# Ledger of designs, part 187: miniprotein binders against q56419

Target 1, 326 residues: q56419
Amino acid sequence: MEGRTLEEVQEEVFKRHGVLVPKKELEDLAKALEEAGLLLTEKVEARLKEEEEKLKRERPMRLAGLSYPEGEREARAFLEAFRASYPGEGEEARVLLMPHLEPSRVPEVYGAALAALEKTPPPERIYLVGVAHRPLKEKAAALPVPFQTPFGPALPDLPALQALDALLPFELFNTPLAFREEHSLELPLFFLKGRFPEARVLPLLVARRSPELGEALKVVLRDFPGLLVLAVDLSHVGPRFGDTPLTRTLAEEARRRDLGFLERLAEGEPEAALAFLGANPTRIDGVEVVASLLPLLRERKGKVLAHRLDLEAPTLSAVGAGTLVL
Below, E stands for the ipSAE of ESMFold2; O stands for the ipSAE of OpenDDE; V2 stands for 0.75 times the mean of E and O plus 0.25 times the DockQ between their complexes.

## First folded at step 16 (miniprotein)

Design g_22 (at its last look DockQ between E and O 0.81; V2 from the best seeds 0.00; counts 0 for: pae O 5.7 > 1.5)
Fold by ESMFold2, look of step 16:
Structure g_22 (fold): chain B 326 residues (1-326), chain A 105 residues (1-105)
Amino acid sequence: as target 1 above (326 residues)
Amino acid sequence: TEEERRFEWLFKYAREYLREGYESGNPAILRLAIELFKEALEIAKRTGDPEREALVLWSLAAAYFDLGDKEEARKYAREALRIAEKKGIEDVIEYAEELLEELED
């Protein structure tokens, strides 16, 4: 990067690496570099390279002590409390759709996922498919490293990941920094690793729909059977999301969109589920994952176990979350 | 213009980070969103755009609300309301009043 204005450095770093560094942080770095006689862009690049190299070895917990307990004993109790939040029984899942929203906002939805896992034979591996919240260099990505949890590391299924990579028209291991803070993997993984401590994991992110990913996964799953998990949230409505204020009408529409989407998935009709959403006016973020995984969802019938539209009246906004078993 | 483009870029990604922080409960991401909103706020003030200024102020209030910092959330929500009332920005008046009802109670 050239030593231009701080704003220009910020924008160029984002353009080149997909990492947005706050101006205040650049100011602090520039002050330190002035004393050392180094270029600001050189320091930023070195820092990002170091973080990327760390992520090529392991992915540490980012949310321990925040969204779930750091200690193993407390984490086990936390899981049981969430299970208790859902008063029903689950069903065996070959495919599980569950949220990645902060668990305390939708405890019974995560509880429903735990109920499903109780009925599910322990898999050899879990295909965990989340939603990329940071830009990816390709339509999808994986990070083939241990993900740390309070229950020990979730080990990658390297043979299955390598088989998947070999079938794709792009390099699967393409954007390590996008995984650094990605809660759509970390939050569901806490629950999955707690229930299936011996399962290996394929930690996958989708940024943009990739039919190639679904076709490749169909092949890989035949040779490497496991549990497929779609870690997705549903409607996002209200001013937080650049939308009109939450009203009774908007909440009812968001709920109808969420449930209609889930119910059509439960009927084994993922194309109909996508068509039902049309232009996706309530911003269901599960769309890109479902659109990528059509070959794995067709003709799989199941049941919606739980749904909540989490209303935040003070900010006139809401987010939907659901649990679906196929 | 370049300043308009930069505001739109900052505001877009600040809101995406606010969403990420909201969904994850991660205070570091919420603080990142706050810093980006503060940068966007300076542009809105410099360009004299009260609708953008009020929206950014409310977004800051929402971010501090997510952090549990009620004092800062109230500060920014009141500032958003003040501008929105003076300039007749009815959407932000509604946003700020709703948030302040929670914070003042």
Scores: ipSAE 0.672, ipTM 0.882, lowest interface PAE 1.7, mean pLDDT 91
Fold by OpenDDE base, look of step 16:
Structure g_22 (fold): chain B 326 residues (1-326), chain A 105 residues (1-105)
Amino acid sequence: as target 1 above (326 residues)
Amino acid sequence: TEEERRFEWLFKYAREYLREGYESGNPAILRLAIELFKEALEIAKRTGDPEREALVLWSLAAAYFDLGDKEEARKYAREALRIAEKKGIEDVIEYAEELLEELED
């Protein structure tokens, strides 16, 4: 059997585990084994298994000292500064849509989320649904371990996670390595943990729309009530994302798409929000998450608290971010 | 061809990591993007596709910029610009010029 190429192994591992193994590492392994293909894959998987075993205990911070302060005192000051960046008042949230973009880019949007959280009674648990920027084995996944934050570990709600797993037609606890570097959970979790230190968390990732997830969560939420958080960004436009440089026209289109999406969600019409986007030409990040959570978003009326299209000048590109309460 | 397929795969996921790295600010993700772009660059050079080469070079410049490595960013942006100007790739010219302008401030 002609052994798989190193590239095929790399692709397979990436698709399966959400981890890109550097080619050099694969080459070194191949040389050491004097074999390629399946044997190399097995060896890579064995190494990844060791990392998975570590992730069975906890998910360490990856962005501490980069996106947010590592120290608790500094982290609290950070939260206060972000809250101060939003001049408005929040509303009580049963569902919160907030960004996962680098916080420094859209401080007032995170500030709006914090404002909403101030008006929200402390939940027993938070269903934190992020975007998988890496492949998952299944449409969605969960990591049932403590997530480290400057405010201490965000502890998983194991009973609720187990209840959710039992209702899904696929294994919920899949692709743990996809959580290792996933910022779509880490960044929002900083703010959530800072505001609700005692809340348990269900860290969830969506790679592809899963209607089953929304239906299952609807049932789980009955027995395990909590705050639902959608950690999603909005439009991605400009050269970094395959468009021409940001123009007034392109920015207006991005804003129109973002606000049109959020407003329809605020009206309790998530299907209309998805339909409004059509082919999603401005690449709204949160589409698969919203599509998965339709049963939880229907008929819920709310308010758009903040929106920003943030320009990255060096690449003439922009990313949309918003905060919505339901 | 196999090389073209490999290029497209590398470039696709490198762009994904570049996006994720940009959004998160995570340098580890950006480094992964850089590794994939470098391999893609070698393929583009070998296959003689100046459009792909210029685009990858600009992408590398962007990735290094995101990492805060202005020196490497300038290097790749200049090379992207050089190839793009030589071949009349207007979009990359614009992208590279803009990035270089930002790197001079």
Scores: ipSAE 0.027, ipTM 0.340, lowest interface PAE 5.7, mean pLDDT 87
ESMFold2 (binder alone), look of step 16: mean pLDDT 83; pTM 0.833

Design g_23 (at its last look DockQ between E and O 0.30; V2 from the best seeds 0.00; counts 0 for: pae E 3.0 > 1.5)
Fold by ESMFold2, look of step 16:
Structure g_23 (fold): chain B 326 residues (1-326), chain A 105 residues (1-105)
Amino acid sequence: as target 1 above (326 residues)
Amino acid sequence: TEEERLFEWLFKYAREYLREGYESGNPEILRFAIELFKEALEIAKRTGDPEREALVLWSLAAAYFDLGDKEEARKYAREALRIAEKYGDEDVIEYAEELLEELED
């Protein structure tokens, strides 16, 4: 019915359901596709519609007890420990770039974000823009539901989300399942909600650059002022990411590209930052978000507060993370 | 071949899930990546491709290292090293030796 090749169906199933489908069902699904093809797809699709309907009501914590504590008391102590990992002072942010990498890997980078939030007047709302790790039906998406945190639910800013949806050439609320495990929103949100418990949230994902998103957000931010957060990581280098082994020269190049990117953003020159990366040989994953948000980044000057290229020597791989205020 | 295309698909997505699991700290995602790598490994063994086999074995070792399962990580890293040494894969030899240095107790 869908007019797809077997390979396209296999790819879709793994991309959409890889975490939710038990190993035995993956084997059964592949066998069924070879014999008939449609019955298991229909069953899986029905179950996915049920999961999708649940996500239209709320987004539960997925990383509590894993990346951060579930209990509120422990979660507040956790925030304090991260702030202490960064001995410097922050600056007021109108735009904040912060990582979404596992916090224990880059504690001082998250600490720098907390330092910036200390200097930032409590916003009425936070525009939280992450990187989609699951396919989206469109270039970008939002999920207009409460996101659970140890500090209580982060409530959606429904009027601002509706205004944004109305300005886009596609439906903004298009892929609820992509939010189910999305750590690029959940990890930064823990820190943001802990610091700004009264702020509402616009939880946004970018899969591919959308100039339309940036133009629409510029309009929405005038009517619905708030804090813009780019929740992105920087370079990804080494064998984990398909590179040659991590060498001193590859690590030096990754650090140089991370810092050059951040510094050009800090100069209010986001086009120059993107041009500096060229084909993005160290796989900075913030590129699609920055490319979408150019109208919000142009001529906005600021400061790089922290950067770390997190080296994992046993696997010869590294990931960069940074904190930038504009 | 169909098996070659399935291997490439499985290995590509297994690595993407390994990255996501590494970034998020989510063991459910890491275990799914391991399932995909194990399927890819079976294909590499059936097709007799030692370069692919060694690389998948190292990838499995890295995934178990992320989970904190040192026994499985050590097992797969040693197997990767054995294959890589037999067939002269200097990259995977280095990868496996670095990981084993951390895992040897």
Scores: ipSAE 0.441, ipTM 0.802, lowest interface PAE 3.0, mean pLDDT 87
Fold by OpenDDE base, look of step 16:
Structure g_23 (fold): chain B 326 residues (1-326), chain A 105 residues (1-105)
Amino acid sequence: as target 1 above (326 residues)
Amino acid sequence: TEEERLFEWLFKYAREYLREGYESGNPEILRFAIELFKEALEIAKRTGDPEREALVLWSLAAAYFDLGDKEEARKYAREALRIAEKYGDEDVIEYAEELLEELED
């Protein structure tokens, strides 16, 4: 609402969404937004600017001590425990699809990812493509700074990032604040850095499907080979996501969608995977990422190593997670 | 109708903010989601749509749970359950009862 009247906002909402929000409701919403710190007040802007300046140097851990141990020794034990939770053997990955869900919810799925990484020669660099859960200025973004982990900083591959930026029709280095709290990168990066401590990283976020990103990455990967990692979750169903409580029917539908999506990816048919989801009624998280990376996923055959639909009982909601190797 | 469109808009954004609030751990975003859901709830009540009302109430329960307010979460879950008992699927009722038990512990 910077300098806009409530009437202007009302008109904009009407133009964009075809909904006329009453002025009173807009006032209440504006107040709620202000209280939520979602309105750019001068104070909020100043704080955000300061945070943005910090992100020019490094991305600190946000989930250390919460989702994973902060200390290196404990972090290594954590990795081993997760690997142990998956009884199978992995396969060599050129492309790895893995979750970004809270690790404790789906340990065996992360364990499957670790199993795949054990069979994967150490890459020079990792293209880590996460989901932007916050708006980006562009369809995709990168943050070209070290990401802190318990295993030391994950260093960016600046030459490869620059090569990618040069091939994109938009500025790749946009919306640094979106990376500040983005768990879709932080959580997978913990496992990746733990397994491949010397690998450089290209931390990428996708907000909207960008075919240009996939085409650009295909070119960049020729000169800058590396492991491609899709850090995506699958179905999101239940009250937290605007559904009724998880029922058998809803769970079966979520599993069907998840497995149908993953199996088609495993067959090297990413377009068929997207088409299978249609309107994506179970809200598979990774759709925009997969849609952006089609050129890199086509004709690659692989294997689904793990899948889980994890119930969060207190909210009767569930999230799907999977591990796929290509 | 205009009210139905407004409901769908409010509910859509409330759901998005609920997810964002949960994923970010930002309580202020969750509070904003709650305000949007409350407005959606009032519309659902006014239009006499019990399915939409129950849907919003379940989401409110989740939002308050995510805020750490188990008491309010239970309140909204019970209200949702009451509606579900009248108009909902038996499967939803069974799971909702389980939810309430877990919220009470």
Scores: ipSAE 0.521, ipTM 0.829, lowest interface PAE 0.9, mean pLDDT 89
ESMFold2 (binder alone), look of step 16: mean pLDDT 82; pTM 0.818

Design g_24 (at its last look DockQ between E and O 0.44; V2 from the best seeds 0.00; counts 0 for: pae E 10.2 > 1.5)
Fold by OpenDDE base, look of step 16:
Structure g_24 (fold): chain B 326 residues (1-326), chain A 105 residues (1-105)
Amino acid sequence: as target 1 above (326 residues)
Amino acid sequence: TEEERRFEFLFKWAREYLREGYESGNPEILRLAIELFKEALEIAKRTGDPEREALVLWSLAAAYFDLGDKEEARKYAREALRIAEKYGDEDVIEYAEELLKELED
């Protein structure tokens, strides 16, 4: 784009399209976007600025009435139904890996998470680490505002968030717009808030592996103990994700990757879990989160409570989901 | 080749936008994915790579489905199926037929 810096174009593409394009690819993408007529308008920029200002106060529900009930009574019934969908018993969690997929697709996996939470003493705070499906300015970000839920607002732990920010080499409180529609936080938070209404929350997003985040959190957790929750999905395969239609072979590979990943995490070997995935051909989305939290996952033994590869028939695509307790 | 590199670039980003568009529910992002896939499709056609062509067509079908345009989704799925019948494996054909049925309801 004539007259703009690569950074400005990157920011524009990010703001408009929620994609952070590496500078090296930015010129080619910018040309492609320009050719497609997909340029940011002043009107869109003004709207985004307004939304950013709103996010300084609170993060409203976006999926209420869609993915979960808006009303508290109905929301409680929803929780109970999901818990009932998992016939097993949970275990006490210090670290919980759970999905952020549409709950109706994998009810028993969320049920397993609820079962684990039943065996977990109420934490003072929850470190909720989601996947940034939109680009972040930094490797990770936090939004230090109340998140609305049907059970009332999930309040941020400001002291713990500030302590974390102070230990990071980058500004933690970046890219508030990335949180606006991020379901990787909203969906797990519904279940967490429903189970632990008094817990404060640290809503964190990871876009790229940040070893610094794991080291900083390890320190922060000493002074600010709490439950660590990894809100991550597993394999993403099929046409929606740039594959051919789901075949038996592709499904078997996705399951193998998912279970192999989770089992190695359950053994307290997160580096082995990452190594097992290699180039991550089935696109496990939790890789960057796990890679960021290695110091917190090492030597912790646990149990895989549930796993499902859920088919979305209309697109012949599937997403893996799992629940792991450490 | 330059064409192959261009294809891989377009397909990579189109796939990312398709995922992001689906996850965010943002139709503008889905439209961006579609435009990039269409350019990738033209390259695949020009280079005579039926596997790449089918791959793009499946993704286009998914993108249009996510936009709520079932008619256009069916169109691309049928075209992908046609290529799969000619060059693909039996498993892909079977699943593609199932997809088409789901798109018709």
Scores: ipSAE 0.524, ipTM 0.833, lowest interface PAE 0.9, mean pLDDT 88
Fold by ESMFold2, look of step 16:
Structure g_24 (fold): chain B 326 residues (1-326), chain A 105 residues (1-105)
Amino acid sequence: as target 1 above (326 residues)
Amino acid sequence: TEEERRFEFLFKWAREYLREGYESGNPEILRLAIELFKEALEIAKRTGDPEREALVLWSLAAAYFDLGDKEEARKYAREALRIAEKYGDEDVIEYAEELLKELED
């Protein structure tokens, strides 16, 4: 009685999204979520508040022991193995595009990123821009706290973050809980912190394209120079993503779209890269980030160092990953 | 129809939780996705929609594979293969056979 009714939820969804979801469908979802313990209750809300308060102090490792080792010595050996997976040489990067896909699936792509970092002078700070996998209250967000890694905490660049916040038409520090489990920052950060242990970090997420973010970052980067990292994956195709089973033709199409996108970015033509994707039928993950950061990508020519479309035969699905230096 | 909209709703949420569970490595979220897929599967079977049934079965196989339950993953993959064989989709049949070989090795 004291909580929101299904009718109130239905009305809110209709007001915000223009879609009337039948009450029965909401009831079925609520039952399924309640059985799994996900329906919001007083106990769940209190726990989420507690987690939010913890995130105001630090962001702990969530993937240690799952995607990378927890111990520093083991983590360094892990980094060396990834670098060895890419036998080539890198190029100096002012902008680095790298994946956030599970590292063991695309070792040479992460290795190429490490090769690029070897050629890159240690930056004072890293602008790490990932993809929000949880809704944000605004188009973009940041979390101005240390992010724990096996190599020690990645400290936030508070002055640069405050300058960025001051230039945006919305509060930048708007959705702390969205960072709790965000692998698009944690996985790339492991590699970046391992290579640049002294760099501070601006941990940024994009949910929806934000031209204002790109314009603000262009200003902030002048005053606070650093390495810009787009931590994005490429095509997502197949049943894991609610699609038809992967065929060889679909895999070839996904690879073509990945490479065409990366090549156009390497030509300094980010608008052409976005236009090339059209409706984005292979669901390239990086489009909202690229669309946000156009002012920082225009006229920057570079090189595609690696690409892999990781075919997951067990799931009939694939995810593309690439390494691009600009 | 109402059942078609219910299927689409359940499948959409199950897919979101499957992606979340895979990307986070959180088995509780994977189990939620499985529960929702099983409800969607029941609808697809009741409505006699083999394309939706096969899609849900492959989604269940993927979820159980990520959870590390190879026996359940194999079960759902074999069911999806049976439907694909009746439909005659050679690409799906080839991928399904590869999956089943990997799960049994």
Scores: ipSAE 0.005, ipTM 0.383, lowest interface PAE 10.2, mean pLDDT 84
ESMFold2 (binder alone), look of step 16: mean pLDDT 84; pTM 0.834

Design g_25 (at its last look DockQ between E and O 0.39; V2 from the best seeds 0.00; counts 0 for: pae O 2.0 > 1.5)
Fold by ESMFold2, look of step 16:
Structure g_25 (fold): chain B 326 residues (1-326), chain A 105 residues (1-105)
Amino acid sequence: as target 1 above (326 residues)
Amino acid sequence: TEEERMFEYLFKYAREYLREGYESGNPEILRQAIELFKLALEIAKRTGDPEREALVLWSLAAAYFDLGDKEEARKYAREALRIAEKYGDEDVIEWAEELLRELED
C-alpha cells in the first residue's frame, strides 16, 4: 500500500469534534502506520523514495527462497516438478489465463499452464497482466524495467510499452512502488521466464477496470505480437474474505462460479462471463482484468485445462485457481 | 463515530495485507497485516465492541497460522473463542473451534 501523510491520518482519526485518543495510543498508532508505510514521516518518506529509485532501474525478486528456489538449477527442477504434477497435454495459447496464488497450493494448475506453454511457439514478448494489490495512481500501470528471476532478468519490451503509453489517456508508468511486492506478476513470471527465456515482458497491473487499456492493447498487439497472460485467481470464499464459513454448499457454488466463468471465456463470450457473475458473490479475482481486456477476449475460443478450489479446512476458506487457453 | 471509521480503515487494509500475504506466502506482508490488526483490536477493545473484537482476534489467529507461528495462532484463536462464546457470536465460535482443532497437535 501507498503511504499516507500524517495530515491525512489526522483528518481520519482526530478531526471530528469529541474524538479523544490517549497520547500513548496515538504514538503507538503512528509507529505502526510508519512501519507499514501508511504514515509519511521523514524517515519513511526517505525509505520509500530510495526504494522507488531502485525500482526505476530493476525489480528484484521478493519471493525467492519462499515460493520458489533462488538458485537456477533448483529453480529448473522446481519447474519440472510442477509440470509433472499435471498429467495432461496442453494446447497452444494465444491468451493464457493462469493463477497468481502461492504455487504449492495449486501445483497442477501451474502444471497445466506449463503444458500449454510447451505447445506454444516461443513468443517475442509476453503481455503479463496482473492484479494490483497496492493502490495505483491510475486504473492501470506498468513498470518498464528488468524483473529479476532465477533464470536471469526478464527484459522489458520498451518499444511496445512506449506504444501502449502513447495510446492511453493517462501516464502508464505511474506507480513504481506498487510493483515492489506484487506477487501477481512475480509468481507467474517465474513460470513464463523459465519456459520462454528469450521473451521480453510487458509487466502490467490493473487496479480498476479500464476499457482504454484493452482498446490500446488491441492496437499494440497488432504491431507487437505476443502472448497475452491474465494472471488472476478465481473465487475467494470463507471467513478470510469476509464471508460465511466454507460449507459444502458454498464450495459447490464457488466451483460452479469459477467453472461457469472460465467456460464462458472459453466460448469467446467475456461479456457473458462477467454477466454470469453478477454481483460476483464468490469474489472472483479476475473480473477487473477481464473487464479491461474485453476487446482481446471476444470471439476467441479455447479450453479450460485445469481448475482447483484450494480448500483450507482450518480457516474454513478457499481460493479458486484455473488454467484457460484461448 | 471517528473511532468506528478508524477501525474500518485499519481492518480494511489489514485484510488486504492478509490476503496478499496468504496468496504470496510473503512473511513480511503477513507481519504488516498483523500490526494493523493489532491496532484495530485496540480500538475494538476501547469501544467495547465484542463483534469487532472477536473478528479481529480470529483474523490475527489466521495471520499467525499463515506464518507458521502455532503458539500465537492458538493464543488469538482461544481469545476469539472466549469473546465469541460470551456474546453468542456463533460464526466466530465455529471459525475459532475449527482453527484450534488444527492447532492442537
Scores: ipSAE 0.618, ipTM 0.857, lowest interface PAE 1.8, mean pLDDT 89
Fold by OpenDDE base, look of step 16:
Structure g_25 (fold): chain B 326 residues (1-326), chain A 105 residues (1-105)
Amino acid sequence: as target 1 above (326 residues)
Amino acid sequence: TEEERMFEYLFKYAREYLREGYESGNPEILRQAIELFKLALEIAKRTGDPEREALVLWSLAAAYFDLGDKEEARKYAREALRIAEKYGDEDVIEWAEELLRELED
């Protein structure tokens, strides 16, 4: 049996489970295992299985005390401050596009989302669709467990999740470990739970465009109405993302792409929004989510409430964020 | 090639983790990004792709900077600069020089 290197095992585990096991941990396991790469994989898989079993009960906060306050009182003050950062008024949302970027980077964009939520009647459920920054076994996934927040657990809508699963040609409840540290759900959920404490949640991740997801959700939404939230960022430009340092020209291009994308979505033309991006040279991360939800975005007119291209000065890079109501 | 595909895969997710780690301030995510970048770096070195190598080195510099390890960040930035100078990548030179300036303050 050609002994797999620790790196090969790490890669395999990452590909299969969407989790990177630290090399040190693999080394410790390998030292504990006098035997070859296969045993290491089995033990790693066993540990990952244990973590998966924990995720069957709840998804704990990972960013509490980092991106947002852990305590409820402080968390409420945090929400209020973010709302205050947006001077405008919101509009009622049936579909909300909002960022998942670090809140402190784009406070007014999150503030715009909160403003929209203020004008939105409390939904029975929230379909929260994030971006998978880890590989999924399928094009999309859901985690049907409570997500912890400073405002208490966001409870899953199991009936709606089951209805969705039944309409998909793949297993919806896949790759639970991909949810463990996924900020694209956790950060938006903080704001959503804070505003709608009684709403149940369908936490969904999209790794690749899934037209099936949009069609299935369109059916599910008829029987299980709720707020659809697209938790997506926009352009990612600069050295951190493989471009030259942020220049005026690059920033203008990023803004043009972001706003052109959002405006076409606001006009109810999601296919035109995708076509406008072409090869997506500024790396708008929400493309796969929008491409998956086309049936839900078509013919819905709305409004762009906020947009920001936020500079990360240390790397001369920038990330676009926006808030759109439909 | 399979190696090129693996590089692109590793580098893509490493950048996503780097972004997430920086945005969240979670050092564990940054450490994961670093591990993926190191794997990508090994592939780039093996395949003899200096552009990919320099790109990864810059990303590593950024990741270590985000971790607060300025010494290791400088190391990778200097290595990126060296490669850029050798292969004439003006963009990487500019990036490395800028990062080095920020790391010296």
Scores: ipSAE 0.039, ipTM 0.536, lowest interface PAE 2.0, mean pLDDT 84
ESMFold2 (binder alone), look of step 16: mean pLDDT 85; pTM 0.854

